# VH-VL binders against q9umr5, part 391

Target 1, 268 residues: q9umr5
Amino acid sequence: SYKPVIVVHGLFDSSYSFRHLLEYINETHPGTVVTVLDLFDGRESLRPLWEQVQGFREAVVPIMAKAPQGVHLICYSQGGLVCRALLSVMDDHNVDSFISLSSPQMGQYGDTDYLKWLFPTSMRSNLYRICYSPWGQEFSICNYWHDPHHDDLYLNASSFLALINGERDHPNATVWRKNFLRVGHLVLIGGPDDGVITPWQSSFFGFYDANETVLEMEEQLVYLRDSFGLKTLLARGAIVRCPMAGISHTAWHSNRTLYETCIEPWLS
Below, E stands for the ipSAE of ESMFold2; O stands for the ipSAE of OpenDDE; V2 stands for 0.75 times the mean of E and O plus 0.25 times the DockQ between their complexes.

## First folded at step 18 (VH-VL)

Design pn22 (framework fv_nofazinlimab; at its last look DockQ between E and O 0.79; V2 from the best seeds 0.85)
Fold by OpenDDE, look of step 20:
Structure pn22 (fold): chain C 268 residues (1-268), chain A 122 residues (1-122), chain B 112 residues (1-112)
Amino acid sequence: as target 1 above (268 residues)
Amino acid sequence: QVQLVQSGAEVKKPGSSVKVSCKASGGTFPDYAISWVRQAPGQGLEYLGYIIPIFGTARYNEKFKGRVTITADKSTSTAYMELSSLRSEDTAVYYCARGSYDSTGYEPFDYWGQGTMVTVSS
Amino acid sequence: DVVMTQSPLSLPVTLGQPASISCRSSQSLVYSDGNTYLYWFQQRPGQSPRRLIYKVSNRDSGVPDRFSGSGSGTDFTLKISRVEAEDVGVYYCMQGTKWPFTFGQGTKLEIK
């Protein structure tokens, strides 16, 4: 039998968004128990990410307990960050494949058309003011807002991303790294035509430097320092990078070719 | 010259709802958090919640158990606070307040509305 | 929730004399960025509250220099070097470090 699949949605999403993914999984892996967690849907997805992590943890623990052979996680967009944090705080998780589906793993600093209704161009450059405050950090978007021009504020005020990245020292850094390293495979999916994740390379742990030049994962301090285990995972062959062009952000979970190429191989 | 102008006094029956408005003028609106605070007669201040209009959602004090709804209309630069299932204990002056940005970052409560008295009585 | 405790709750003061209000938090108000988001508000009779101090010791524009804020961690103080008649009202401390943000009970300053 196939290992259970747990799906975590993204910002403003609901379980309905994954109807095609469920169909694909059912067709290719019949009998797979797929659970799309119906938590923090819609506007509730703007709640603090640590709150979401706790909620999702409560939901996945029973599922994991019933699957001693392990489970797979498919985590979409913002959900990918939730899942990474989840795997960091859980010392007893049994996740085989962690599939990060177009997630801003290294943060977001974008003002694409999709986000313009939230962040006008002028706002992107100024969002750090509200996001790097207690008031802003009560919203998920600010929890992974990564302004490359205000690195100090990010490092000090980010209550989520900076912590799970191990970019800011905290008492649980070593333990979280250990926990995260329990994952069998980390499958990173994203692409240049996403239109939301900015830069799109964030889905592969790439990100802007101070000049907004995109650096790859291996150039990031979190990798170089192995602050949460990326270097270790790569060394053991546990990281899979699956870039795909021609896919918009809202289509990652509804593209058959993408599923067959990037997701399906890791559901066995 | 930012001003917050709130809607007028309300008299409500228990179990009903009240919606108070807070119109901001003299500055930009979406970028600033609008906070709602209430004050029962002769009592202290209580934080209800706040909204960051650009995010389109609010953070609520769980003490109110979902009875508070805070919204914002960016087109009119107006924030709203709706309180449902009103009780006599909800009788209070309700204030909206807006923050600002300085060289050190965001600071809340730079500007206050004049307050809206909401009376809940049978 | 973080409990903010002010003392005294009633503060009768002679004109021209100094006043001091204490505010204690049930836990540290130091945020991850190293700032302490402790605020002081003044509410004169019949008026809306007014922010006096932000982040422990910063005076807002228009606030007389006779007002000063100090403290760290869990203990904070608002001082008025020489009380004036216009200072009559209720003073509140507020923490903005941990949600839900909470106010102190208020200190009613009156002239003897």
Scores: ipSAE 0.925, ipTM 0.965, lowest interface PAE 0.5, mean pLDDT 95
Fold by ESMFold2, look of step 20:
Formats: structure tokens, C-alpha cells, sequence
Structure pn22 (fold): chain C 268 residues (1-268), chain A 122 residues (1-122), chain B 112 residues (1-112)
């Protein structure tokens, strides 16, 4: 029947947020075992992403072991970065579809009104000062903060994103790329009306250059150098891009049209 | 010009809680790390944890096993440290401290509060 | 946790003579950005601690030139070129590279 589905939530989130997604899966794919991981809820989602990766790894191992035919990941927002790191560090994962649901895959550089309690003023131009320090890197937001005007600081101080993107050399880069490339499909979902992910094209591995011009995935050095396997995946026909307008950040997992168009086809 | 002013000394019974405040003035508040450190009489410094107020959550030294809660109120530029289930070994001076930025980046512990003596006795 | 070990723990020094305090970490304090997050603090009797040195060797504003920091990797030193009466107190090193950030045990400097 259908492969089990593992759901990983995002920043300030919990398993309850996915009740509509669970309903859609149950209606369209009856009998699918869906597990929404109940870890790092609420403010605990600000813990260092490597701590979250370790905790989620421990939770997914028994699920994957019980499903030798493979599993699917649906990973929302910050959770998409956790999942991408899981695919890199696990040499024994059996993930077929990795569904990245509005995730800041190339980082975040925004202080939009939607998250005003996180960024109450125009802080984005100054946040690099603490984010690119050991004190800032103990918080998940700083683990994927990507200031295009301080790229050297990002490349050297990021304890997470620069590593999983292969933007900074490290001893595990070749092994992580090999592990990530074992995924069957990479499904990228996001859209211009998200209101939180900045630039929203980060969900498709696009990002700002130094002039805040958005370069798409194929213009990024990480793609051109195939640092962690994006070029290889695209050449295999394994990357699915599913943009959708009109969806705010908190509504991606509760929109049936989005589910039917972008998610359902990959839940084999 | 930055000043950290802590709440006054406390005498507490075992098993109760104490909440120490640390009000910052003369600078910005939300994007600095506010750290809490304690010093038992005649002993060294012990790091409890820190908060970066714009993130609204703190990092804790696990040696305190959930007895410490660190919070911040951005509207009053005040950080708080609450220690619960007090026992006699918690008798100490509690300090808050804030970092600063220079040309090389963030530097911790540039400004210190005056300290708050917490005495736990029956 | 990174263990910070200071030596000596008690340091009697003749007025006007040099003093040297050693601090060793259980692992390298070099962060991925190339910085070494090693700090020195002074606590005079009855006062709050005061930062003297940040990132190994950078002297804070208002700290006398007789204080200097040096070292790399796991081994660090605070030197006072000529001890004055006002230098009496306890000196702490601290690492800020790996959470939880940790202090050394302290070195009590006294005039003999």
C-alpha cells in the first residue's frame, strides 16, 4: 500500500498544526501510516538545529526500520532544513519523497510584519552581528540567517546552513552529498505570498546576491558546483518545483488545492 | 552609558522560588545576550544561562535541570531569572551581564549588574 | 562540557613584580570563523567582575597597559607586567566557543 509519511514541523510549531494535512492524506490515501513528530515544540524550536537534527534522527530511525520499502518526509518551514540535514547525516535513510513545504533552504534575510514579534524593527541589517557569533549560533534562527551583505561572516560562522549547503569545506562534505543523493524525489513548495520566508525563492534554493537581486537555483554557486547534489538531482529529473500563489506561511499544510497539486502525487 | 540595575537582596525559605530582575538602560536591549551568572560565598563563577530578547527564549546550563527560567520584557528593557525549588546551596550573589558590539563582532560580559544576594535559610 | 583549568589557584606576588596566570581548555577554542573566544575577568574584593581581555589578547578600554593576554588553541596566559596594589582580586578565564560557556576556577592574586 502507501509508504509511511513522517511530518516535521517548523519554528514555533507543534504536531496539532498538521491536523488538516492528516485529514487530506487519510481521505486520498486511506491506510497510510502518518507520524507527526512531537519534538522541539513552541519555543524549543529555537534550540540549535543540530540538536534538533539529532533528536529527530533518533525518532525517525525506528520508523524507517519498520518500513524497509521506504518512507516519505513532509517538512514544513524550518523543519525542511532539519530534514535536509537528516538526509545528509543518515547513511541508512530510506526516504523516497522529501517534500519541502515553504522552507528557507538557502537561508533567511527578512524582518517582515508577519513575524514582527521576532523582528520588531528593521533588524535584518544588524542581526548578523550576534547571529555570526557563538552566542547567536545557539539559536535556530541564526543557524540559517543568511545576510547577503556579510557573506564572508555567514560562510565562516554559520554552524549549520553553510555546512549542509557545502558552502564551507568540512570533512563530511562528500559523505553528506552521497547520503542526500539517495533521496528519490526532492519536492520544493513555496510561493510569493508566503509573507515570512524572505526571499520566498529560498524555498526553491534561490537567494539574494549582494545587491538583493534574487538569483534562482541554477545561478547559485552551490548548484553550479553541485556541492550537495542539486545539479545531479535535477539531471535525474528528481527535483519537482511546485510554486503556488495566494498562500500565507501558516496555511501551507491546510490548503487542499496545494495538497492535491503539490503533495499528493508524491505520496506513493 | 549602559547600566544594569538588579533587584534587591532576597531571603527565601527552602522549596520556594526567587525572581531576580535586571533592568537595562542607556542602550538598546533586544539584540544583545543577557547572561546570568552566580557566585556562592567564597566561590567562583557559575554560568546559569542567557537570553537574546528578540528570540524570546533562553539557553540554559543543563546542570540546573529545569529549575532556572530566564525571560525578558522588551517593553521595559528588563531581563528576569527565576530559580525554583530553592535549597541552601543556592545561596549566592546572582549577576546579570550584557555584551557589546565592536568592529570584530559580539563580545560577552561587557556590562555587569551590581549583583543580587539571595539567601536561602530555614 | 569544555573544562577550563587555571594555574595557579593562589598567586602571592611582590608589589612591582610580574605575575602570570595560566588557563588551559580541554579542547581547542578556535571557532569556525577563525576567532578564539577566550576571555579574562578581574573581580576585586566586594565588586562585580570586570572584563579585562576579550578574544585572547584584546585589552578592554580603561584596562591598564600592564595587562596582556596571549595564547592559542588550548593554552592561554594573562600577564601583569608589574603588579600594583589595586590588582588584588580573583582572575577568571572563560571560554565562549562551545555551549555551555565555562569559567576557570579562579586565581586569587595577593600582594605578599
Amino acid sequence: as target 1 above (268 residues)
Amino acid sequence: QVQLVQSGAEVKKPGSSVKVSCKASGGTFPDYAISWVRQAPGQGLEYLGYIIPIFGTARYNEKFKGRVTITADKSTSTAYMELSSLRSEDTAVYYCARGSYDSTGYEPFDYWGQGTMVTVSS
Amino acid sequence: DVVMTQSPLSLPVTLGQPASISCRSSQSLVYSDGNTYLYWFQQRPGQSPRRLIYKVSNRDSGVPDRFSGSGSGTDFTLKISRVEAEDVGVYYCMQGTKWPFTFGQGTKLEIK
Scores: ipSAE 0.815, ipTM 0.912, lowest interface PAE 0.9, mean pLDDT 91
Fold by ESMFold2-Fast, scan of step 18:
Structure pn22 (fold): chain C 268 residues (1-268), chain A 122 residues (1-122), chain B 112 residues (1-112)
Amino acid sequence: as target 1 above (268 residues)
Amino acid sequence: QVQLVQSGAEVKKPGSSVKVSCKASGGTFPDYAISWVRQAPGQGLEYLGYIIPIFGTARYNEKFKGRVTITADKSTSTAYMELSSLRSEDTAVYYCARGSYDSTGYEPFDYWGQGTMVTVSS
Amino acid sequence: DVVMTQSPLSLPVTLGQPASISCRSSQSLVYSDGNTYLYWFQQRPGQSPRRLIYKVSNRDSGVPDRFSGSGSGTDFTLKISRVEAEDVGVYYCMQGTKWPFTFGQGTKLEIK
C-alpha cells in the first residue's frame, strides 16, 4: 500500500497541469491516492504566500489525519515555497518525501522568456523598489523576489522567504526548524534549461552573490548556520539532488524520464 | 506635472453597478501602485483596494469582497474601479491616487484624482 | 485590522496660534525594514486630500515648514506651529504598515 500524495501547484497554475504526473504515478504505483489541491488557482496564485500557506494547511490537515503511515508532497515552482512553510508551521505533519519541482528556494532574480509578458526586461533591476514595500509584499512574486544587488532590502522587507529561510530572525524560528526537520526526505529537482527560475540553482538552494556569480548551497549562510536544518538534513542523508538538463519550466510535471529518475524512487 | 483625471459624477439606482475611470498623464504609469479610496458625505476616508499594473491584478479590502473590481489598461494609462450591487451606503466621492519612488523607497498617495461623486438613490 | 485613533476630533484654534493633532495605532507601525509607514493628509473644504507628511516626519515638496510630524511605534503627532487661514480643513493620519491600510477618523481644524 502506497502513501497518499499531495500536489501543490505554482504561479498562474491549476490542478489541470498535473494530468501527466497523475498518469505516471498510477502506472508505477497503482492505487496511490493523489490529491491535487485546487486552491489559489490562476491569478489567485498572486495572493500573499502566508495567506496561501494558511489555506493549503487547512486542506492538508484532514488528508494527513487519514494517513497515519505518512504522506508525500510534490510541490511545483512557487508551490515548493508554500510546502517549505507548511512543513515549518505544522508541528504534527507526517510528511515522508517532500519533492520540490523547480522551486525558487533561495528566491528569484530575473525576467524569463516564459514570463516576459508580465515583466519588461528593464524591470528586473527596478522591481526591488515596489517589492520591498508593504504594497509589494501583498503579492506572492514579491514574497520571494531576491535582488542580489539589494540584499539588505530583501533581508529586511521580505515578509516570507527571508523568514522561512531563517535569513532574518523570527520568534518562531526554533519551532519552525524543529518541525521542518521531521521530514523524511527533501528531494530537490531543477535544471539549467528551465528558463523561468533564475538562477536555476535556486531550486537547489544556490543563489547569486552581489556580482551575480552563483554560490551553491554549502556556501550559503543559511546552510552554514543551519538556520532551518539544511546542514542537519544533509548530514542525515535526507537531501536528494536530482538536476536534469533539457527540461523547460512547464515540463517538470509532464516528462516521463524526469518522473522515473527523480520522483518515482521517492514514492513509497 | 503628474495629473490624474477621473470620470464624471454618476447617479445610480440600488442594485446597479458603477465603473469609475482614472486616467494618468505624465510620469510612469505601470511602475506605480494605484489606490482607490472613498469618502461618504461628511465622513472619513476608506481604503477600497489597489492595483500594481505590471502584476495584472489587484488587492482588495475584504469589506468590499466580491463587489469591487480594480483593473488597469496600460495602453491608455487608465485605471478603473467597478463597484457592483450598489446600496445607499455606497454614496460617496471615489478617489484614485498613485504613488512614487524617492530615496526612502515607495511612497503612496503623492498625487490624487479630483474625485468622482457616485450617488445611489431610488 | 490596525485601528487608527485621532484626537481631538474637533480643533478650534485662534489664528497665529499652534495646533497639535494626535494619532494612535492599535499596533506598532514599525515595518520589518525599520521604517514606520505613517502618513498625514490635509483635506481643505471641497478639495481632494493632499499628502503633507510621509514616514512620520518627512514633509512633501511644497508643504510649509510650519507643519511637522513626529512620533514612534504607536503614538504620532502632527504640529502646526502657527495656524494660518488656509489651514482650515480635516487632517487624517494613515498607516501603510499592515494590510488593510487604514485611516484615522479625521480631525477638523477650524479658526475660532
Scores: ipSAE 0.825, ipTM 0.920, lowest interface PAE 0.9, mean pLDDT 91
OpenDDE, second read of step 19: ipSAE 0.924; ipTM 0.966
ESMFold2 (binder alone), look of step 20: mean pLDDT 91; pTM 0.932
ESMFold2, look of step 21: ipSAE 0.813; ipTM 0.913
ESMFold2 (binder alone), look of step 21: mean pLDDT 91; pTM 0.935
OpenDDE, look of step 21: ipSAE 0.924; ipTM 0.966

Design pn23 (framework fv_nofazinlimab)
Fold by ESMFold2-Fast, scan of step 18:
Structure pn23 (fold): chain C 268 residues (1-268), chain A 122 residues (1-122), chain B 112 residues (1-112)
Amino acid sequence: as target 1 above (268 residues)
Amino acid sequence: QVQLVQSGAEVKKPGSSVKVSCKASGGTFGDYAISWVRQAPGQGLEYLGYIIPIFGTARYNEKFKGRVTITADKSTSTAYMELSSLRSEDTAVYYCARGSYDSTGYEPFDYWGQGTMVTVSS
Amino acid sequence: DVVMTQSPLSLPVTLGQPASISCRSSQSLVYSDGNTYLYWFQQRPGQSPRRLIYKVSNRDSGVPDRFSGSGSGTDFTLKISRVEAEDVGVYYCMQGTKWPFTFGQGTKLEIK
């Protein structure tokens, strides 16, 4: 009776991270078929995002085919960007709710626990030097690195985020927009205490200008131009914003109050 | 002064594996990427893969994926290339090479190692 | 994969005369940032390669001005205005625009 749920994990992550989420879904929507995709785990999450999109696409096709009434996506952190691209490249997806769980939808610019683990000294101001090159763009984190002090480099060199956001032209942009617009609901979740996603408003399509002042979604050119359908979705009443304070980045998928408030209502 | 020094020549049997090292001196190890390129005797250059040490992972040419592993150890400023399931066609000189970046961008291959001859012989 | 084709593969040249090497790519090498990631390398006998030219036409520090790179899109040329004895070796073009990065077959420059 409930639509199947497909879960896509984030950077340095795996299916194990979602044990609490699965427990919550089972309690509130018993009988729901939940598939946590066990692809690009751990360090493989650093593979370029278009490669991840291809792999996840192959995994979701049979699940969607078996669910004529539709499916829901819950996509965590970097996984939310994978899901953005899936919805654009699949001309036959049947996704009802796309639940973006603290994902950097307009990009990332800031020191994170993940980055500090890789290198102890902050590299925030220097990542643009390697990221905005063909070498850097073969790593997922560079695909959505969005340095507001080098926005022209981001716009011109990003092989992924600038394209799916319609910030740079692509031959498939019109088809990608049409496909994305088939989604039933875009549920955006995030909050100020995340500590990893910087700025946290990136989870709601807000982002820094050149002075590191956050401009919200409605002030973004991608929204104003309706580049991939955000303005159209908002006009349809299909965008849900669910900010919550007090939740750290690794706790979004294991907080019961968040689940009940922001996720549960959007599962059929 | 920047220098890349590779480990010595190896003779290996078919089916075995080899691990070549590339020790960097001068500069900060984490501020550049290391590429691995090979050259069979009398033949051209072939790109195996590269690592950006600060990300802790590598990109591999699909031709070698599953057989090649590139790693880096910041504490010793050393990059490694390991090639498994060796075949006679893997006989080649293996080179490491550095790419660096400044405020204007990234450029590969500014310094090369001296090369390591790997011979796969029955 | 992007295929890089060099011609000629063997280039005998008289000392003091000009030499020209062509490199053709199977796809445009213009990256989205407007840069063309085309490189030229020199390998002298028994030595490691060294980078001569980066991004089509920029000479590395210490590379003599008799070496020049030119081209756009899919067609590139390395020219040596007056060949010297030290120029003997194999020259390779390489593209860094699309993964996997690929080299041309090499052009062996010999003094005749």
Scores: ipSAE 0.819, ipTM 0.917, lowest interface PAE 0.9, mean pLDDT 91
Fold by OpenDDE, second read of step 19:
Structure pn23 (fold): chain C 268 residues (1-268), chain A 122 residues (1-122), chain B 112 residues (1-112)
Amino acid sequence: as target 1 above (268 residues)
Amino acid sequence: QVQLVQSGAEVKKPGSSVKVSCKASGGTFGDYAISWVRQAPGQGLEYLGYIIPIFGTARYNEKFKGRVTITADKSTSTAYMELSSLRSEDTAVYYCARGSYDSTGYEPFDYWGQGTMVTVSS
Amino acid sequence: DVVMTQSPLSLPVTLGQPASISCRSSQSLVYSDGNTYLYWFQQRPGQSPRRLIYKVSNRDSGVPDRFSGSGSGTDFTLKISRVEAEDVGVYYCMQGTKWPFTFGQGTKLEIK
């Protein structure tokens, strides 16, 4: 039998967004128990990410308990950050494959059509002002806003991303790293035509430097310092990078080719 | 200068709903937190919640158990606070307030509305 | 929730004399960025509240220098060096460090 699959949605999403993914899984892996967690849907996805982590934790614990052989996580967009945090705080998770589906794993600093209503061009450069305040950090978007021009503010005010990245010292950093390293495989999926994740390399733990030059995962301090285990995972062959062009952000979970190439191989 | 103008006084029956508006003028409307605070007669200030209009959603004080709904219309630079299932204890002056940015960052409550008296009585 | 406790709740003061209001929080108000988001508000009779102090000790524009804020961690103080008639009203402290943000009970300043 196939391991259960747990799906975590992204910003402004719901379980309905994954109807095609469910179809693909059912077709290629019949009998797979797939649970799309219908928590924090729509506008509720703007709630603080730590709150979401707790909610999702409560939902996944029973599923994991009934699956002693392990489970797979498919986490889309913002959900990928939720899942990474989930795996960091859970000392007893049994996740075999963590599939990060077009997630801003290294943060977001984007001005895209998808988020234009949230982040007009004129606001991208100024969002740090509200986001790196207590008022801003009560919203998920700000929890992973990563302004490369205000790195100090990010490091000090980010209540989520900086912590799970181990970029800011905290008492749980060692334990979280240990917990996260329990994952069997980290499957990173994204692509240049995403149009939302900015930069798109964030899905692969790449990100802007202070000059907005995109650096690769291996050039990131979090990797170099192995602050949450990326270097260790890579060393043991546990990181899979699956870039794909021609896929828009809202199509990652509904593209058959993407599924077959980047998702399906890890659902065994 | 930024001004917040609230809607007029309301008299409501228990169990009904009230919606108070707060129109901002003289500044931008988007990446500022608009807070709602109420004050019962002779009592202190109570934080209901706040919205950052560009995000389209609000944070709520859970004390109100979902009875408060805060919204914002960027096209009219107006924030709204709706309180449902009104009770006598909801009788209060309701204030909206907006933050601002300075050299040190974002600070809330720089500007206040004039307040809206909501009376709940049978 | 963070409880903000002000003292005294009533503060009769003679004109020209100093006044001091204490505000204590049930938890540290130091945020991750090292700032302490403690605010003081003034509400004159029949008026909307007005922010006087932000982040413990920063005076807002237009606020007389006779007002000063101080403190750290969980203990904060608002001082008025020389009370004037226009200072009559209720003063509130507020924490903006941990949601839900909360106010103190208020201190009513009156002239003797």
Scores: ipSAE 0.928, ipTM 0.968, lowest interface PAE 0.5, mean pLDDT 95

Design pn24 (framework fv_nofazinlimab)
Fold by ESMFold2-Fast, scan of step 18:
Structure pn24 (fold): chain C 268 residues (1-268), chain A 122 residues (1-122), chain B 112 residues (1-112)
Amino acid sequence: as target 1 above (268 residues)
Amino acid sequence: QVQLVQSGAEVKKPGSSVKVSCKASGGTFKDYAISWVRQAPGQGLEYLGYIIPIFGTARYNEKFKGRVTITADKSTSTAYMELSSLRSEDTAVYYCARGSYDSTGYEPFDYWGQGTMVTVSS
Amino acid sequence: DVVMTQSPLSLPVTLGQPASISCRSSQSLVYSDGNTYLYWFQQRPGQSPRRLIYKVSNRDSGVPDRFSGSGSGTDFTLKISRVEAEDVGVYYCMQGTKWPFTFGQGTKLEIK
């Protein structure tokens, strides 16, 4: 039978957003046990990411224990960062496919219409002032805010993303790398018409330099230094890149063509 | 000139709820963080939580989890702190305090409200 | 939680003499960015607290220069070079490095 699928939602989201995804999985892989985790829904998605990681960890442990053949993760938007950390902190995870669905893996820097009500017109350039403080780091958005004009502040103050990406040293970094490398496949999905994830290449471990020029994954220091295993995974043939144009941020989990092309092949 | 004005004193029964307001004037409300701190009679200061209005969600001290709710209304530049399931040990002066972020970064507690006495008695 | 311990808890001082208040934290207050989020507040009788010092040693605007803060890591000191009558009140240290943010128990400064 098919391996169970665990779904982790994104910012201001809930399990209801995945009804179409569940329909697609049921059609192509009937009998698959799909669990959409109902933790940190809506405004609770603003809780610090390490708190979310702990809560989701407690929820996934019994699911993984019941599936000795392995499980798949589908992690949407901010949820992809939660799953990145889960794979690093769990010494015993049995994840085969980690499907990262338009997640800002190298961080977020930009205002979009989707977030305009949270971010006043001037906030993009000024958000670093509150985010890179202990007060700001108690909110998930600030945990992956990555201002390329204040990269030194991001590297030093980020309590989450800079640590899980190995951009700043951590005592557990070697263990986190070892654990992450146990994943079978890292499936990266995203695209230029997302409209929320900025730059969209963050979903593929690309990001802005100080001039807001995007450098792709292979040019990032985290890749070149193999800080958490990206270079090793790529050499192993375990990284899948699946970009698709024409898909907005809220449509990744409800587009049939996207599902058939980028997700379905990895749901053994 | 910046000023934080809090609602008046309240006397509440055990088990009830109280909602204290904190109205900010001067500066831009959405660019603040508002902290709530309490002080029992003759005792020290205790941090309840804070809100960054642009995020719309507060961070609470786990000691008060499930009982405290902090909200902000940007249109009236007013923050609120609601404490439910009141106990006698909740008798205290409740303060709101502003933190601002500008070109130099974030600094908390640059201005404080006058305080609101909440008495919980039978 | 980070425990903040002040000493002395009661500080009687002769007018015009110096005063010193100690604050110790149960763990280092140096944040990953190299800053130390240690604050000092003054509360005069019947009044709201007022911030005196931010980030260990930076004096707030309008705070007399007779107030100074110093320290590093886990040990911090607030000094008043020449105590004035208006300095009567309770002084609190606070850490903002690790949530939940916590205050010391307070030091009551009185003129003897």
Scores: ipSAE 0.813, ipTM 0.914, lowest interface PAE 0.9, mean pLDDT 91

